VHH binders against q9y6x5. Designs and how they scored, part 64

Target 1, 379 residues: q9y6x5
Amino acid sequence: LPPKLLLVSFDGFRADYLKNYEFPHLQNFIKEGVLVEHVKNVFITKTFPNHYSIVTGLYEESHGIVANSMYDAVTKKHFSDSNDKDPFWWNEAVPIWVTNQLQENRSSAAAMWPGTDVPIHDTISSYFMNYNSSVSFEERLNNITMWLNNSNPPVTFATLYWEEPDASGHKYGPEDKENMSRVLKKIDDLIGDLVQRLKMLGLWENLNVIITSDHGMTQCSQDRLINLDSCIDHSYYTLIDLSPVAAILPKINRTEVYNKLKNCSPHMNVYLKEDIPNRFYYQHNDRIQPIILVADEGWTIVLNESSQKLGDHGYDNSLPSMHPFLAAHGPAFHKGYKHSTINIVDIYPMMCHILGLKPHPNNGTFGHTKCLLVDQWCI

## First folded at step 24 (VHH)

Design hf3
Fold by ESMFold2, fold request of step 25:
Structure hf3 (fold): chain B 379 residues (1-379), chain A 118 residues (1-118)
Amino acid sequence: as target 1 above (379 residues)
Amino acid sequence: EVQLVESGGGVVQPGRSLRLSCAASGFTVSDNWMSWVRQAPGKGLEWIGDIYYGGSRFYNPSLKSLVTISRDDSTNTLYLQMNSLRAEDTAIYYCAKGKNYEKAFDYWGKGTLVTVSS
């Protein structure tokens, strides 16, 4: 019978939360499976880009989802949370659920993973939920497990997405031990619900389950603001995205806009597109704007002197605070194994291997994940 | 010592609502998955529904529109709300503590009798 895989994301789950908070249910999951302690994600360390990198194995410049807010100058199209359904944005890559369900006798299911309610390459997940943040974890879990258990052709690849701890991380900041302890206990209980339900339905022993996240979270402060209005008049540019990586479309000469911004703050790096560090792999896409501003960790770019944000992400992907974890359990995975690090783009070729799929060209390295898998020589 | 004590049973008229309680001691309800099960006279056990660690709930499809499971973590108490009661709902109602990560119960309450009669 074909192997099955459930990919789960808890948004904004910083890797070191595992060391700093109690997770009895997640630790039980890890004990019988594998843990990757740090996953180096892609720049910018935002939700849409990193979720698409997981399922395509591509850097953001290569898959075309380069931020949560985007603008395409040729088509004049805008992308945002409220305007994310145009396949135009997603069609620069082929996510794993498309490849999976185009195989004979296979289907894919999705409970709110970014992009799964979009017909990418004229293909939408065989079973899916339209995104709605008000839908409970209980309903998402019920739908995904029902589809895994009762579909013909069988669901062999499924995704499940949950908005926490990201929402609370923004609200409280990752260093608020009292509030984050309560939030993270709830997340751990939901992981318990997932595992319990899979066992109740008889799915647990033959289903591969990956629990991961897209990014971490860093502490912000009213003492760490970069006021963009103090450096440049709004009339000189169009703001495509603000913080912590601002995307600037000049309305006047690009060099003139750059010169007004370059000394705005010692806590912000200003890059012309061609000067963006090569290590970001964030240059070769028309959706990357001519100027980007990259705030230092914990600094917030604002248009005024105040911010309601106590935690944020999107910073340099070399920062440990931006890194999620990965845990996995199932017949493909070793039991009781801990691995230090992989790149987030490595998840895609590993998943393709588990599912017996030919990966599309990608930036991942299968060799980085071999030690997690029972059918591979670790060396 | 683990104990489960059901209460709130009695005689009710058809069409009315009733809420059963299950007071738990010797363990924390929210650290476990919990269940309601009933047994009608001369019948086998019928599963009503479960509530899991994080509050996710799953019900017998034939009862889903008629029942709601909840819990109060501050009082360590599990509840069963039953609506539009019918004569066929006459049964002994039990709460049960699940074995974590297993499809099995390790402790049961003594039950509370609900009689739906004119």
Scores: ipSAE 0.760, ipTM 0.914, lowest interface PAE 0.9, mean pLDDT 94
Fold by ESMFold2, look of step 24:
Structure hf3 (fold): chain B 379 residues (1-379), chain A 118 residues (1-118)
Amino acid sequence: as target 1 above (379 residues)
Amino acid sequence: EVQLVESGGGVVQPGRSLRLSCAASGFTVSDNWMSWVRQAPGKGLEWIGDIYYGGSRFYNPSLKSLVTISRDDSTNTLYLQMNSLRAEDTAIYYCAKGKNYEKAFDYWGKGTLVTVSS
């Protein structure tokens, strides 16, 4: 029988929070397992793309979830975090829970990981919760541990998603030490609840647990606004996504729209689709719009002057502020090992190895994670 | 010194509600997982429920519709709310401090007696 794996995400958990705040429960988890100090995520550094990259091992251009807001010109369909259930958007890839539960004598469970309440390739997670941000961590934890402990066929792959510290990071900004200390203490306590519950149920010693995140958070400011209205009339384009990477669909000549935008701000790069830097792996999908605007770290693209977020993410994936961490514990993992960095797409082939699954074609490199695993030579 | 002091017990009529308190000293309640346990006359210990570090709660399935555990971090106090009391709920009620990351208790209160009778 293959080992079981629980994949946990705390949304927006910036890697350097571990150095700057106290996490007694998480540090206890790390001490008996492994830590990857920085995970280089995919561009765009947003929630939906990066969670899908974790479970598919693919760059956004390959899995088709290219942003939190998207438009498909052929079908005229729109995608947003409030309109995300159409399998059309998700079907360009096969996430690991689909592959897992199609194996004989296996099932998958999900507590609100993006996409797990969608029938992707006509297959929905065997056990799942419909997304609802009002559902407590207690209820998510109760459901996921119940499914891990009491299902036939057994649940061998499970996911658990929590909205913090992302929600509070947007509200307060990562530099608000007073509020972020309170938020991060609560998250550490919830990690304690997870570990305690797994021990109470007798799951801890034989369950592999990954705790990770999709992206970090950077400080915003009223002093760092880019006003598109100063450069171009609203009527010349359709706005598919706004900040910090704007997706622009021209309504008039593309060159005219580009020329109006290219000198709009020294704190923004403007790319024609064919000119997007190769290192982003963000070009080869029809859902990527003809023009994108990429704001510098901490800058916010706005249409007019308005209230701004105090923290945001979605910036260049080379920025350390956009990087999450990964910690893991369980029979597949070494004890007390630290690793500096991996790519977020590397998580998928590692998880496939742990579960004994054949990975679909992907962009991850198994060799990057070998040193985390007890059954591999690290040379 | 670690101390747990239960209070709020007494004689109550069937069908009524009762709230028990557990005043903790010598440690911070929210840094630990905490539990309520009861013992009816002539019977063994019966687990009621737990509350963990972040406030997650788990109950004995037989009692979950009848009880609620809560915690006040500002007063370092654990509570047990009991509703629709029956004669079989007559017991000594204890609060207990768990050992972190273990399925075991390290400190136990003296208990408070609840008697349900007409």
Scores: ipSAE 0.759, ipTM 0.914, lowest interface PAE 0.9, mean pLDDT 93
Fold by ESMFold2, fold request of step 25:
Structure hf3 (fold): chain B 379 residues (1-379), chain A 118 residues (1-118)
Amino acid sequence: as target 1 above (379 residues)
Amino acid sequence: EVQLVESGGGVVQPGRSLRLSCAASGFTVSDNWMSWVRQAPGKGLEWIGDIYYGGSRFYNPSLKSLVTISRDDSTNTLYLQMNSLRAEDTAIYYCAKGKNYEKAFDYWGKGTLVTVSS
């Protein structure tokens, strides 16, 4: 039988939530599988870019989804959470579900993972749900398990996406123990539902399951605002993305815009595109704007107004608060093994190995994940 | 001591609705997956549906349009709503507690009889 893989993301699940809150169902999943305690994600630490990095193994500059809000100067196109369906944005890479379903006698299924309702390279996931945040976890789980159990050709790669704890992390902040305990308890119960359902359908023993996330969350405050209107007039630039990494398209001389911004706040780094630190791997794509502003952890860039969020993400990917976790269970994985860290781009070549797929050129390193896998020598 | 007590059964006319309750004690319903099962006279056990830890629900396809399972965590109570009842729905209805992470039950109620007739 061909190997099968289910990739699950709970958006905004900070790695240290595992140590600071109770997760009886997730801990039971980990006990019989593997845990990677910290996954170093890609800069910027936003939802669309990091979900695409997981499934392509590429840095954002290489796959072209460089933020949740983008502008392409060549085509004059705009990308946003509500305007994400144009294949143009996604076509700079080939996600694993496309590669998988083009293999002999294989198909792919998706419940809401970013990009899976878009025909990327004229290929859309074999089974998919159009994105709709009001669709319950129950319905997403029912569709995914039905497709895994009853498809011809068989579904060998499936994805499932859930919006929490990201939404609540923004609303309450990650340090609100009372509200986050309630939210994370619900997430753990849904993980229990996933595992229980897979067992009830007889899928559990032969299915590889990865539970991961795209980024973490840091505490914000009304006391930590950077007001751009205090430093520069709106007429001098077009704002492509705001916080915590602002993307600035100058309307006047670029050096003048830079000079007005460079001393705006000691809690914000201002970069000309060519000066963006090499460690970000965030420079070589036309969708990255000429000037970016990178707020310090917990600081919010605003336009003469209050922030409505008590938690945010998108900051420097070296920050532990931006890091998710990865847990996995299945025939490909060891049992009861814990690993300290991998890079998020390493997930793609590992998944390709599990599925017997030839990976496209990517930035991941298969050797970083070898100790998770039963068929690899770990020294 | 784990106990499951079904109630709300009785005689009901065809075409009407009925809501069954399952009062649980000795454990927390939402920490477990729970099930409704029925047995018609002279027939085997028939699975109706499940509700899982996070509230996800799954039903017997032949009954899916006729039944709804729900749970009230504040009263530790499981419910079965049945609609458009037919004579063939006459059965003893049982609430069952699942073994976590297994396809098996460890506790059953004594059942409540539902009779669909004039």
Scores: ipSAE 0.754, ipTM 0.914, lowest interface PAE 0.9, mean pLDDT 94

Design hf3
Fold by OpenDDE, look of step 24:
Structure hf3 (fold): chain B 379 residues (1-379), chain A 118 residues (1-118)
Amino acid sequence: as target 1 above (379 residues)
Amino acid sequence: EVQLVESGGGVVQPGRSLRLSCAASGFTVSDNWMSWVRQAPGKGLEWIGDIYYGGSRFYNPSLKSLVTISRDDSTNTLYLQMNSLRAEDTAIYYCAKGKNYEKAFDYWGKGTLVTVSS
């Protein structure tokens, strides 16, 4: 049988949730599979960029999804969560489902993974759902498992996406133990639903399943705000993205704008595009604006209004609070193995290996995941 | 002690709706996957549907349009809503507790008889 892989993302599942809360279903999953405790995601630590990094193995500057909100100065196009269907934004890379879909006797399926409802390089998954946050997990799970089970040509790669615990993290903040316990219990139960459904369909033994996330969540507060209006007149720039990494498009001289912002707050770093730290791999793309503002962990960049979020993400990708986890189970993976850390871009070459796909050029390192795989030598 | 008690069965006319209940004791319904199964006279067991831990429901494709499974956590009760009943829906209906991570049941109710007749 051809290898099969289901990639599951629970948005905003911070890695240390596994240490601070109980996950009986997920722990059972891990017990019979592998766990990577911390996954270093890509900067900025936002949903669209990181999900695309998972499936391309590329840094944001390379795959072109550099934020949840983007602007292209040449075409004058805008990208947002409500306007993400233009292939223009996605075509700078080839996601794994396209690679897989183009293989003979294979097909891809997707349940609302970012970018999966857009034809990329004139290719779209044979089975997909248009993104709709109102669609239940049940419906998504039902569709994805039925496609995995009954499709011809067979679905060999599938994605499943769920918006929690991100939405709740934003609402309650990750430090709200009471509410987050409730939310995370629901997530664990949904993992249980997934596993049980796969077993009931007879898919479990031959299916590789990866459960991961795109980013974590940090606690925010009304006491930790950076008001840009206190530093610069809004007529001097266009805001492309706001917090915690603001993308600034100057309407006046860039240097003048920079000088007005550079000392705006001790809790915010201001970078000209060419001065963005190399470690972010967030420089070499035209979609990155001339000036970016990076708030310190837990600080929120605002205009002349208050933030309503008690949790947020998008911060420095070296922060543990921004890191998700990865768990996996299936024929390709060891049982009962735990690994400390990988980079999120490492997932792509691993998935390609599992599926027998030739990877496109990417920033991942296959060697980082060898210890997870039964067919590899682990040094 | 684990116990499952079905109720709500009886004689109904074709086209009518019926809601069956399964009262559970000795375990928490919401922490387990539950199933409805039926057995028509002279026939084998037929799976109707499941409700899993997080509330996800899955149905027999042949019955999906006619049935809805739900649960009430406060009363620890499983429900089966049946609509547009037909004579062929005459059967003993059972609720069952699933064994976690297996395709097997731990416990069964005694069943409740549903007769669809004009």
Scores: ipSAE 0.921, ipTM 0.969, lowest interface PAE 0.4, mean pLDDT 96
Fold by OpenDDE, fold request of step 25:
Structure hf3 (fold): chain B 379 residues (1-379), chain A 118 residues (1-118)
Amino acid sequence: as target 1 above (379 residues)
Amino acid sequence: EVQLVESGGGVVQPGRSLRLSCAASGFTVSDNWMSWVRQAPGKGLEWIGDIYYGGSRFYNPSLKSLVTISRDDSTNTLYLQMNSLRAEDTAIYYCAKGKNYEKAFDYWGKGTLVTVSS
C-alpha cells in the first residue's frame, strides 16, 4: 500500500505553549515520534499565507497568497476569508493535494484546510468539506478517518484544520494563563481524540501524522496602538489589510503617502514595496501593495476604532512568538527525536518524500528534515 | 476503586425515549474514553458508541440515528440517550471505561436492563 500522510493544523499554536502548559496527549504523541520545537514560518505570519506555504513549500511572494486580505489592481478582485473561493488567487502555485492526485492514482482528503475547497489548476481535493467554523472537530475527524479508511482510489494525503487556539489567543491574549490553560487543554484532548480514533480504526501504525500550526500569537494591549488617522487622511489611500502588517494602496502620489506614514510611529516600519527587506521574501508579487506598514511585536495598527483583540499575529517571522511547532508520528519518522528548528517551507519537500511525490520547485530544503526521517542519513 | 454504575433502565413502550446514566467513581470520565455496549437476550455484545477525551463521539452506524452519547464532567456521569425505541433494542446496557490509546476496556458496569414492550 502506498504511504499515507495526515497533516493536521491547530491554528495559532505558538511553539512555546509546549513549554508553558501541559499537553499529556501531545507529549505522548511526541514521545512516540518526533518534535521540531520551532518552525520559522513565512512573512507575513498569517493563516492563509502560511497554510499555503506548508503545502507548497513556497514563500508568499511565490505562491501568491500574500495575506488574509488581498487586492488585485488589474482585475479589481478582492480576497478575504469570506471571499476565498476564486481559483485566481490560488493558481500561482500547486499544492501537494493536487500533486498527489495528478502524479499518482491517488485521492486527497481535506477538512477545512485553506484552499482545499477550491479547484486549483482545475483540480480539487477528491474529498473535502466546505469551510464552516461551526462544524465540530468530531465531524471533521469522522470524515477524515472515513476517507482515509475507505476510499477508491485510496486517500493517501489528508488535511485536518482546526481554528483553535488562534481564536482564543486573539480573544484572551497568549499571556492569559487561566483562559489559555483551559483552551490548550481542550486542544490536547482533541489530539487525544485524533490518536484514539486512528488506533480504533487500525490506522495508527501505518499512517504518518504531522501535527503543526501556521503561526504563534503575541500579546497585544490598548496601550500599544498606532493610529494611522493621526498621520494621514483616510481619503489619500485604500486600506487592503490593517494589522499588524498594513497594506496601503495610495489614492494620491505614492511618495506623498509614504512621506506621511514613514514617521507615523517609532513602533512601525514603513516600506515601499521595492524596499521591503529581502529576508521577508515578500516583494515579487503584484498582490503586494505599493506600501506596507509593519508594526513592532505587540503593537496594533488601528484607525479610529479600537481593537478588542488581546492577541494577534502577522508580525516579523523571525520573532519566536510567531513560530509554531511541528510534531510527527508514523512509519516515516523516528521515535523520541527532537529537533530545534526548521523552516515552514521545509515541510513540503519532506511530505513529498514521504508520499513518493516529485516536488514542484519550492523554497524548502529537504536536508533540514532528514534527521526526522528513518530512511535518511542524519548529518 | 474504579466503579461504574448504570441506571435508568426499565420497561418502555415502543417509540418512546429513554436516557441511561452511568455514574463513574475512582477516575475522571473526561480524562478517559468511554463506551456504551449492549447485549440482547441470546445475542452477543454489540458496540453502541464511544466518547473520547475531547468529547468526540463515534457510533455504531446501525444505531447512530437513534442514540446520543454525552457526559457531564461536573457529576462525572456518562449518558446514553435513546430515541424511538424498538423491541429489538431490548438488552442489558453496559457502560465501559476504555484503556487510553488502546482498543480495549478496563472496567465494566453491571449493566441496566432495558425492555421495550407494548
Scores: ipSAE 0.937, ipTM 0.974, lowest interface PAE 0.4, mean pLDDT 96
Fold by OpenDDE, fold request of step 25:
Structure hf3 (fold): chain B 379 residues (1-379), chain A 118 residues (1-118)
Amino acid sequence: as target 1 above (379 residues)
Amino acid sequence: EVQLVESGGGVVQPGRSLRLSCAASGFTVSDNWMSWVRQAPGKGLEWIGDIYYGGSRFYNPSLKSLVTISRDDSTNTLYLQMNSLRAEDTAIYYCAKGKNYEKAFDYWGKGTLVTVSS
C-alpha cells in the first residue's frame, strides 16, 4: 500500500505553549512519535504565506503568497481572506496535493487548508471542503477520515486546518494564562479526538500524521502603537497590508514616502523593497510592495485608531514567539525522538520523501529532517 | 469506583422523543470518550454513537438522523437524545466508558429499557 500522510495545522500555536501548558493528548502523540520543538517559519509570519510554504517548500517570494492581503499592480487584483479563490495568486507554485495527484494514481483530501479549494495548475484536491470557519472540527475530522478510509483512488495525502489557537491568541493575547489555558486544553482535546478517530477506523498504524502550525503569537498592548497618520498623510499612499508588516504603495514619489516613514517610530523598520534584508527572502516578487514597514515585536502599526488585538503575529521570523512546533507520528517517524529546530520549508521535502513523490525545486533541506525518519541516517 | 447509571427509559409512543441520561462517577466524562450502545430483544448489540474528548461525535449511519449525543461537564453526565422513535427502537440502552486511545470499553452501565409502543 502506498504511504499516507495527514497534515494537520492548528493556526497560531506558539511553540512554547508546549512548555507552559499541559497537553496530555499531544504529549501522548509526541511520546509515540517525534517532536520538533521550534519551527522557524517564513517571513512574513502570516497564515496564508506560511501554510503555502509548508506545502511547497518555498519562501514567500517564490511561491507568491506574500501576505494575507496582497495587491498586484499589473492586473489590479486584490487578495484577501475573503477573496482568495483566484488561481492567479496560487499558480506561482505547485502545492504537494497537486503533485500527489499528478505523479501517481492517488487522491488528495483537504479540510479548510489554505488554497485547497482553488484549482491550482488546473488541478484541485480530489476531495475538499470550501473554506468556512463556522464548520466544526467534528465535521472536518469526519470528512477527512471518511476520505482517508473510503476513497478510490485512495487518498494518500490529506490536510486538516483549524483556526485555533490563533483567533483566541488575537483576542486574549498569548500571556492571558486563564483564557489561553482553556483554549489550549480544547486544542489538546481535539488532538485526542483526531487520534481516537483514526484508531477507531483502523487508520492509525498505517497513517503518518504531522501536527504543526504556521506561526506563533506575541503579546500586544495599547501602549505599543505606531500611528502612521502621525508620519504621513493617507493621500500619499495606498495601504495594502497593515500590521505588523505594512505594505505601502506610494501615490507620490517613493523616496518622499520613504523619507516620511523612515523615522516614524524607533520601534519600526522601514525598508525600500530592494533594501529588505536578505535573510527574510522577501524581495523577489512583484507582489511585494515598494515599501514595507516592519514593527518590532509586540508593537502594532495602526492608522488613526487603536488596535483591538491583544496578540498578533507576522513579525520577524527569527523571533521565538513567532515559531510554531511540529509533532509527527507514523511508520515513517521514529518513536520518542525530539529535535530542536527545523525550517518550515524543510517540511515539504520530508513529506515528499514520505509519500514517494519527486519534489519540485524548493528551499527546504531534506537533511534537516533525516533524524525524524526511520529510513534515514541521523547525522 | 467507576460507575455508570443510565436513566430516562420507559414506555413511549411512536413518533415521540426521549432523552436518556448516563450519570458517571469515579471519572471525568470529558477526559474520556463515551459511547451509547443498545440491544433489542433477541438481537445483538448495536452501536449508536460516540462522543470524544473534545466533543466530536460520531454516529451509526443508520441512526444518525434520529439521535444526538451530548454531555454536561458540570454534572458529569452523558445524554442520548432520540427523536421520531419507532417500534424497532425498543431496546435496552447502555452507556459505556471508552478506554483511552483504544477501540474498547472498560466500563458499562446496567442499561435502561426503552419501549416504543402505541
Scores: ipSAE 0.937, ipTM 0.974, lowest interface PAE 0.4, mean pLDDT 96

